# Ledger of designs, part 5: miniprotein binders against Putative pumilio homolog 16 (APUM16)

Target 1, 332 residues: Putative pumilio homolog 16 (APUM16), of Arabidopsis thaliana (Mouse-ear cress) (q9fie9)
Amino acid sequence: MANNNSFSMSTMFNTIQEILNEEPLTVPSPPSRGGYSLFHIRKAEMDIQRIFNFMTGSEDLKDDISVLDTGTLMWMASLMTSDCDYFMVITTNKNGSKTLQKLMGMSDDMDVFFFEAIMRLFIHVMTDKYASYVTIQGMRVFQQDKRELMYDQILRYACFLAGDQYGCIALNEIITDLDDPYYRDQLLDIVANNALLLSNDAYGNFVVQHVLKLRDSRCTRNIADKLCGYCVELSFKKYGSYIVERLLEAGDVPMATVVLDLLACKTEMLIRLARSEYGNFVVCKALELTNEILTADLFYGLVNRLMPYRHLLHRSPRSKIATILDSMSVPN

## First folded at step 18 (miniprotein)

Design r70 (from r64 with D44N)
Fold by ESMFold2, fold request of step 20:
Structure r70 (fold): chain B 332 residues (1-332), chain A 83 residues (1-83)
Amino acid sequence: as target 1 above (332 residues)
Amino acid sequence: SPEEILKRAQELIDKARELMEEARKLLEQGDTEKALELLREAYNLLYEAWELAYELGDPELIWEAFELMLEVMQLLDEAEKLR
């Protein structure tokens, strides 16, 4: 980041004092020109630069914001949100984002400025590493009416955000924080209904993996249902193989769904999968997780298919499958 | 409990970094099969740490784990090119 001494608390205090002590203009602007003057233009530019330096300083404000009066804070909120460029420059800066988050929730009147800026720039904010946390903070501290409108936008753009490097992380934060069943269930349903598309996406797969970790039984069942019949295809793929592994770990029903998919394909395809770059890890995990009394039919289903071809499975990474199969060769 | 979760996540990340460095050396040596094994393990450790970071609500830890997971994906691409 571009940091200098202008970001120090001493500099910030002096800047605020200069703003508060500014004298009125001694020469009024011509009335016939609507009050416009070069001093107003230059003053606004200087004021936003001072606010920018304050918001994006290299040191966090800690608790120093609490000593500023409400009028000053309202003025700052108004000016930093008055232009989309001002707002984006502040919020896409790590320190600017953190400082803004501290201002949010302090006053419902101030929050109107922040909310309107976020909503105007929603996609730009949500696809930035740091600015997205401003939206997340708003969903935590804003009044319920604003939060509901923000959830509506999240639902509208969920799949787009899931496919974005920064949006997928922000979406996962929002999914983690959601308690309201009305919005939570809708968002989880959008992820599940699009699970195949997302599972094949460079960033969407991380959203699917995250929701599977939440262990919401309805969402997990819906994802398993949407991916049923595709587990072998997915297991050949870099991202898809992790999705299948997460399904295996998600509970008894998703695990059974995956293993039944594996058992439904022809033996030569299962062997190709077990020998493949990514699929071998899925087959190994399936064996490890089904090696239990209650899942013995699934386990031995896999073992019986793989055992005749054990000699083809000796190479690392496939050697773990062979180790499991070797343990089944115990004499009576 | 938050302190224990943080400690566990950091331990998982540290172990994953070690595995990733070992995998890089194996790729230099042309041992892509062993490197794939280490990278799979590293990813799964990072995934666990990443989910613990969400549980903590710790954005810096979330991004640290995530960026390492993306780095694992890059190393897997490199391993694929060598096969």
Scores: ipSAE 0.841, ipTM 0.944, lowest interface PAE 0.7, mean pLDDT 84
Fold by OpenDDE base, fold request of step 20:
Structure r70 (fold): chain B 332 residues (1-332), chain A 83 residues (1-83)
Amino acid sequence: as target 1 above (332 residues)
Amino acid sequence: SPEEILKRAQELIDKARELMEEARKLLEQGDTEKALELLREAYNLLYEAWELAYELGDPELIWEAFELMLEVMQLLDEAEKLR
């Protein structure tokens, strides 16, 4: 049972009421005449509630943004970003995030408010399923100087984000969408340099898998180099076995790196791997791919080491490894 | 075309869901070996769909494929406990 904590509107209302009860939102001081009348507080509370309803309302409100004047939009942006908790309540909402993404890039002056809020809450925004798309949109539509500062934060927290259940997807989208080779290459270098750590992580493994699919020759080689000598160990593991399969698929050099690790290990270890719950698929994939790509030396290296033990590889009548080996046995 | 990629990604996800449901039934029956084979295949289909979703730039499809891959990992953990 996935607890769809559907933040009910009532829970968000209670959170907004709690926020409104703690610190008086420093609304930019209207001109210095006397006491904030109860009327101004009520008007500010009403305005905050109206903004929340507008931001989190159904998609039919898309047409309403086009009708709002620039002064109203600037006022809304200022109020939404005046409190961090209030901004988080809006940006973590599915509709709130989508509406905020539409408001971004309409005005450089308005984007200052959004940029500053994102930067103050950077980790909180990037580790949320919906709020992360606000950052991604900012990296598309903000001015270059703001995008550079956001890239610096992404670089700083890249390994942390890669290990987060939501941050890993956000990081993959950023890596895919980056149009600046300088920042993209730095992110790829961080992933490659931490490839062993990330490949053993429940979420970081998805970042390594995605980066290997991008087919960046430099990054792919660097990952293969970092995982060299660890491919057998990784192949026993649930996540690691998929990383090793992605390396086999990534090109001739990564494939050779994996196969050479398989060939370098002790015979007892190779047979244990070929019989293991995850490693059997890796060994099978290595045999299949090396047979296709005319890497005859690598294929025959594996076949020759496994062939004497083929009888141990028949766990079930459907052992793909055994079937491959039996197809290579010349009929006596 | 984008429409063809989307169609292919959805076909992969639908097939993966079928394999995951069959794997659940096999685990209940005690056929852990066949369940593991189907879960491995389901994950690979989901991975292909997931990469197609990135190519399309479709966040909803990215998350659907990702959440299903996490579900496959949970089913693998259940299968490991039955061994």
Scores: ipSAE 0.855, ipTM 0.951, lowest interface PAE 0.6, mean pLDDT 87
Fold by OpenDDE base, look of step 19:
Structure r70 (fold): chain B 332 residues (1-332), chain A 83 residues (1-83)
Amino acid sequence: as target 1 above (332 residues)
Amino acid sequence: SPEEILKRAQELIDKARELMEEARKLLEQGDTEKALELLREAYNLLYEAWELAYELGDPELIWEAFELMLEVMQLLDEAEKLR
């Protein structure tokens, strides 16, 4: 009985009511005369609920946003960003995030509110599946000065974001969408400099894999240089084996780096790798790619080292490595 | 074309799902070796689809491919426990 804790609208309503009830708004004692009538409090509460319903409602809001006057939009933006918890409730909602993304870039004055909220909640926003797209949209539509400040935060937290289940995707999207070469290169340098750490991480490995696919020659070389001497160790690991496979695919230089690591290791280690759960695929891929693209020297280097031990590789009836080696053995 | 890329990405995802389902059945049967081969292939198909999704700038497709890659990793962890 999977308790689908369906986050019911009632639980959100209760949480918003609990948030509204727990912090006594120390409304500074209104100066004695003007009783904030129960009507104004009710109106503000009604307005907050209306805003929430509007923001989290159906996507057809394009037409409704176009009818709202600038003053109303500014007021809504101010209210949405006035409370961090309220802003997070909207931004973490699929529709709320999409609606916010539509409101961003409509006015520089309105963007100030969104920017300030994002910057205040930066890690929380960037580590959420839907809220991260509000930041990504801000990086597209905000003024340059705001984008620069957001880039500085991304650079500061890049390794942290890369290790997060949602932040890794957001970081990859930012790296892909970056129009500024200066900030893009800095992010690529951070990924490259931390390539060994990220390649061993459950989520960081996806950032390394994505960056290798971008085919930035400088970054790819830097990653290869950082992983040099570690390719054999990585190839034994679940995540690491895919990184090494992506390095083999990334071009001649990274491919050569991997193959040279395979050739530099002890024969016992290479045979252990070729028989391992994940390493067998790496060794197979290295043989396949070196036979097709690279100098005969790298391919024959691998073949010559593995060939004496082919009998140990045949114990797996489906060993592609054994099949490749047998195809090279001249029939006596 | 974007439509052709989307179609290719979806075909890759669909094939990966088929391989994952076959791998689950093989794990239940105790054929961990063949299951691992299929999971490795499924992951590579998903990775190709995932990179196509970034090229398209389609967040839904990015997340679908990513979530499936994570599911492959979980199935690999299950396979490791059966050895």
Scores: ipSAE 0.875, ipTM 0.957, lowest interface PAE 0.6, mean pLDDT 87
Fold by OpenDDE base, fold request of step 20:
Structure r70 (fold): chain B 332 residues (1-332), chain A 83 residues (1-83)
Amino acid sequence: as target 1 above (332 residues)
Amino acid sequence: SPEEILKRAQELIDKARELMEEARKLLEQGDTEKALELLREAYNLLYEAWELAYELGDPELIWEAFELMLEVMQLLDEAEKLR
């Protein structure tokens, strides 16, 4: 009875995870490859451990990449990408991710292995702090056909990634680094179309804020249109209040959209907002930014609505709103 | 220059950290209103640093600013519980 100790990359993954004291990743188990001899198992184990140590080692060891022959690098790439769990252990490691990023773009043949691994594990890679940069680097250095397929995945999962703690940053970096206006515009359209959902999300709000800072006129207008009628409600919320401030800062059209929402609400609601925990900052920012000649109508609209109730705004002795209103009430 | 942008971003982060630490002390003292003001300012500084980090393409700086913004949000949640 030959104990076919099938060398499973999963056994090595578990051993590496025990060494790293990290929680096991819930990744789909790869199909068990057939019975390797104990000698082949030990050699493969040693080779995998050497690769792991090389990939996750200090930066001083990375200068050795330049000394490795193309055949060795191809073998390493093939081995690293042969098992999803093992690939995830390398890519989720800070140094492993950085080393992979250096290996990417060295050879089109090598990039096939990395591309296939990223595509199989796309969500897992994009929702990790370090592994996401492997995808970002792939979007820079891979052949156009591979980049297009990766863009299709990013577009498909954009809202999911925007709502993830790590995916939101990765998505913002991709949006920022995209040289292709066609794919960039599609991502911006997805963010704009989902602006209300994302603005209420703990992580999606950072995507909306970042996209507004890019000053894409079409996207900014589309976001303002989607948030029109919701600016007052958003301004009461911790995340939403910052979105509304970013809209005020994003240009004349989004600023006007916000101020018109503030002016359209009931006076009681506006005063409640101006006295609220987060909304007071929004109302203050709106007054500060509209106090210009070109926006004087918006400014005076706000001032005229708030002025009768200035005495209710003085309860915070440092209310900038009250200070602004008092400065306007002094008869020269 | 990239060096000037990096310096500016780090100055913003350092100032935000100071404000966050002062806000923590104020929350312990029960001065929620002043703590909220400082946390709002800290967040705005971190946001500016975060956008500068994207302009630089510095992942470490992007993550530092982002993690601090998340920490500000946690402190805001603590402040909300004290009201």
Scores: ipSAE 0.856, ipTM 0.951, lowest interface PAE 0.6, mean pLDDT 87

Design r70 (from r64 with D44N)
Fold by ESMFold2, look of step 18:
Structure r70 (fold): chain B 332 residues (1-332), chain A 83 residues (1-83)
Amino acid sequence: as target 1 above (332 residues)
Amino acid sequence: SPEEILKRAQELIDKARELMEEARKLLEQGDTEKALELLREAYNLLYEAWELAYELGDPELIWEAFELMLEVMQLLDEAEKLR
């Protein structure tokens, strides 16, 4: 007596093979854009079109994948990864990315195809909104030797990825998941060693902010050390001011580093900062966070420098700094 | 609880959207100082939601919060130009 599951898989395999091997009924229309004067169609390109349609289908495709036999899945993996364009068309599609992620980790033999395609196209995959999650999934489910090679690539391209709109989010996902101390410490050290450059970047600043939120004491200390002496300059800037606020919030030592930087500059510069578009928020946060018994020396250091110029700070309507200083001048 | 974290993140995003709309109206009225205050608050709410989204491992929520933070940065540029 034959197993029903085996027969059912064989029937579905034949149906999928018929879909994948069916000849086209008509030639595709020429593209409407310049540079595409004619089309050339091959059997392999029609086969990949059918696989593309299968992979990019809705969530009910999930059920179809779970019942496919290993041979059919291996065929699909091999064809999808046989050409760079095939792989990228599937992985840059929202549903294609999600479907591929479900295939990953099912078989080490299949994973070899996916791994090699990812590594060949590493930068293209990591700088795409949807394809980057294929790499992230590989780092979760691939065998350790593959994951180690992927981490080597992440370390190599970390600063480039951090400066990319899609790459910075993908890098943060990897940082969030990374538990291996060898790779984790190296990646965090790269971020910290480049903290000034990244803090001034439109996308890199989000990596620095995320890393500070992880509350890794060694990394936070290293970032604070690299930014020491730059906190006033950063606080004048749109992105830099948020980095300085994150340092103030990151712990007692980073907070002290920031406040000592503020106190080290000339009074004229501190007043300019307190009146500036972005710096006023930093000075206000510093006052709020140091207004504690154990940090009273830092708090009054700031107050003593700002108080003589309280009238200049009132020229910004409803400035919280001026309000704080006014509360200090009235006996209770 | 993941469900509580998701609800908190969505509440933060909803509040940030309200502050951003209010800031847009203030920019039209020329009150750039008040708009900057609202945009700073909105960014900080979005930053909290964004980090909660990473904790959840929810890509759609990560991207929603991130794109809103980028919109705040664009509004800050507009406020800067109006000064």
Scores: ipSAE 0.788, ipTM 0.926, lowest interface PAE 0.9, mean pLDDT 83
Fold by OpenDDE base, fold request of step 20:
Structure r70 (fold): chain B 332 residues (1-332), chain A 83 residues (1-83)
Amino acid sequence: as target 1 above (332 residues)
Amino acid sequence: SPEEILKRAQELIDKARELMEEARKLLEQGDTEKALELLREAYNLLYEAWELAYELGDPELIWEAFELMLEVMQLLDEAEKLR
């Protein structure tokens, strides 16, 4: 009796909403450790503010990092990472993120603090415009053992990150910068396996587009296979139409997959697509890219299906499709 | 060269911005069809610039191109409402 744990899309959405609805971690009030004099508290507060000002200061102040002794840098790293909220305030700041990236890789001992903070706040860091670059830098400069643990988190949350406004860019940068084929291939496999979902997403579509541009033959083929039979439906959509154009551009196999989907649909559907707001561009692109000797069969397949209905495509005086079709019509 | 890539990416972005501004004016005039054509072209230019930015490894350029692609998508949503 095989327990088909069908991971329902609804469960993923609910888990994401549960993670987003996780009440702000009530920062446990710093344990009221005993009689630390008001002086020590004030000094610590002053030090925190000084670190913040240093980290978030203008770029001209960053040249001063080279003047700081290793002990001071270690102390700063420890202090910045001792509180998650404080770390997030620095890391989500444009200058703070840039300064933190410069501190990373200076010492393996310092990198422990940064790594632990990133791992505790992994989703929060990866879904922020500036903080995500701290993770990206960690993936470049940290020791292999730390990078592997970070890769495991990226793999685990890849689809979630792909659907985030900032996470999608961070994921694309990671995929691009990955020197390790093992982790790169796993990320590409996740994108390919979820290509239909991501292609319909406002942000995930950028991940699919970027991955198709990387020209990984295996991944490109897998995406084409996953989108096979859906290219017509995608071509009607704002985001989906760009995915289909990127498939047409991705090579002969994905181009053939798209064109075969266009040729397999009902004539009424194809004409509706060719006249649609976004689908007209896809059909035009398919004609333009297939108008080559090696793809002549695909081109003529499209032309032959569209040609009887060219009069319906002239409704836009600027229909490039109609212009292409008219150029193929033997002058009477 | 990296300088040539950067120059090309910036030229694409500048051209896309011009097309987006023209498209915005066309939307105000009610010429949604021509606006859509220009927005489609602008997006494709931005996409090329965006991929060049990844090749260059320039985060600022990646984000500039991406934010402009999102702006194109917003203008497309405006155009859809006018139909």
Scores: ipSAE 0.856, ipTM 0.951, lowest interface PAE 0.6, mean pLDDT 88
Fold by ESMFold2, look of step 19:
Structure r70 (fold): chain B 332 residues (1-332), chain A 83 residues (1-83)
Amino acid sequence: as target 1 above (332 residues)
Amino acid sequence: SPEEILKRAQELIDKARELMEEARKLLEQGDTEKALELLREAYNLLYEAWELAYELGDPELIWEAFELMLEVMQLLDEAEKLR
């Protein structure tokens, strides 16, 4: 009457056998024995639980991988990619993801298994904190034909990924790693063309902020163009105000675009912005960055609009704007 | 150098954590205006650390900075409600 512990190997084995009975598996021949092997490579001698434990075990497994023969590795790759649940359990584990990344690139034949699993599960993989790095590693080490198909999928789902809490980080990693100008420029263009929508998104704004930091002149110009006319609206918003700050910091032309947008609104609106929860930081940053000889027209454009209303800004302890304006009232 | 970038990123994160803790105390005291100022500074420090983490290619550092930026956003939401 003794029942097995739910965490025992025999309990997990029984559970896996029940799952496998629903779906017959096709498994490649076990690897041939080339001298001593760490594994007994037969279907009856191997179960998926041993593969799970190996793949998700401690990071010290790196040396163990290097001693495994090719036949054993091929069998492991085939089995762990044979079922979507097997693949996802391994790749969503921190150690499983790291171990799989070490297996990738070792053999083109093994990489076919990994590639097919990734493509079958693309959205699930790309929206997971750890599994997404398996895809990123594939883009680094797979053959060109596979990498091109993966980039096509990234381009197709770029906006969806940008709006996901894990997908936005994975997308930024891909943007950082991209060395192919064709795919890099297309991806940057998608981000720029959707800059207003993404700038207002809880996760998409991080993609816009990242690409602005890359200082890619064409992408920055495209983003500035798409956000022109919206900088005041964005500056009232939590995430939008950071986007405007990033644009101010991105170079002289995007800075000028922002400041001219601020100067184009009515004085009443500019004062509301300068007094607002997030807009005060934008106005202050604009003053700080334009306070140079080459941008004096922009600086004094802002100062002249704000100076008559300095008493409304001086009463706000959050704003350095009044301090800057006070310094202008002293003869020097 | 990579070591200098890592040191700088860690210093920025450490400072941001201090500002965030100070901001939490200010929110408990009802001083939302000063808390907003500290949270804005903390976010900008974290953003710089986050971008340095991308330069390093360090996923753990990227995620540490990112999760802290998300925490700042939660604190900003709390500060808005108190105003």
Scores: ipSAE 0.821, ipTM 0.937, lowest interface PAE 0.7, mean pLDDT 83
Fold by ESMFold2, fold request of step 20:
Structure r70 (fold): chain B 332 residues (1-332), chain A 83 residues (1-83)
Amino acid sequence: as target 1 above (332 residues)
Amino acid sequence: SPEEILKRAQELIDKARELMEEARKLLEQGDTEKALELLREAYNLLYEAWELAYELGDPELIWEAFELMLEVMQLLDEAEKLR
C-alpha cells in the first residue's frame, strides 16, 4: 500500500478540509501607501509596515530591487517570512506576489526563508490566486533539493488542489512546467487515476482537459481507459461533455473509446443524447471526426443508428447532426 | 512565436466575448437553444486561448480566459433553468 495512493489522498483531503474549516486566516489592515523606496530607510528604522508598502506598492512606484544590498534583502526576507500573517498578506496581494517572485532566486541563502514559509503554508499558498505563483516561481528558481520536496507536496495534495478554484490553475501551471519525468509521470498518473472524479468536479475537469491537451500519449490512454464506459453519462453533463470532446480530439484510441461507448448504448439512449443540450455537440463531433476512410466503421456505425430517426434530429436544438445525415443520402 | 501566440489568444478571447454578449441577449429573449450554441462555441474558443496562455506562461491571460470560461458555465446554468 503506498501512502500516495487514493487511500492516502482521501485521508489528506479530510485533514485539509478540517484545517481550512478551523484555522481562518487573520489578515492585518492593508499597509498605508508611503515609504516605497528603501534607499531612504535605515535598517534600524525599517519595520514590517515599510516592507509591506515596498512589496505591495505598484511597480511604477517601487525602487529597483537590484540596487538593494544583499544584507538588506536578507533582512527583508527574514522579516516578511517570520510571521504567517505577514507572508500571506504580502503574497495574496497581486503586486506583493510579483515583487516576491523577483526576489526569489537572487540568493540561495535568502531562498531558504521563502522555501520554509511556502512549505509551512503550502495549502494556503496553493489555493490563492496570487500566492500560488510564488510556489510556482520557487519550483523554477530554487535549488534542486528544495524543488524535489515541493514536488512531493504537490503529489500529496494534487487531488485536493484540483478541486479548488485557484488550486486547479496553479496545479495546471505546475503540470505544464514539470521537466523531471519521475515527478511528471507520477502527477499525470494521479490525474488519470482520478479522471472520473475530476471530470465530474466543477474545477477538477479543467485539470483533466489541460492534461489531455499536453499530448502525453500514456496519460491520454490512461484517462481514456478510466473513462471507458462513462462517456454517454458524461456527455449529458455540462462539464463532462467537454471532457468527452477533448477525448475525441486527443487521438485515434481515445476517439475510438468514445465512439464505441456511444454505440454500446441502446438506440433510444443515443437519440436522447443526440437531442440533448450538451450531448448533441458530442455526437456531432464524433460524426465529424470519424468521417474518414480509416474510421469508416465507426462513422457508419453511428450513421446506421441515427439515420432511421433523423426526423427527430431535425427537431433538436440547432444540432448539425441532421445536416450530416442528409448529406449521406445522396450518391456522389 | 510568442507574439503570434499572444495575438491569436487575444483574438479568440475577443470573439468569445462577442458570442457571450449575444448569448446574454438571446437568454433575455428566451431563445435558450441558440444561446446554448453560442456558449458552446465561446467556451471552445476560450479553451483554445486558455491553452495558448499556458504555452506563453502568461498568468494574466490564463486567468482572463479562465474567468470567462467560468462565466460561460454560469450562463449555461441560467440557460438550463429557462428550458
Scores: ipSAE 0.829, ipTM 0.940, lowest interface PAE 0.7, mean pLDDT 84

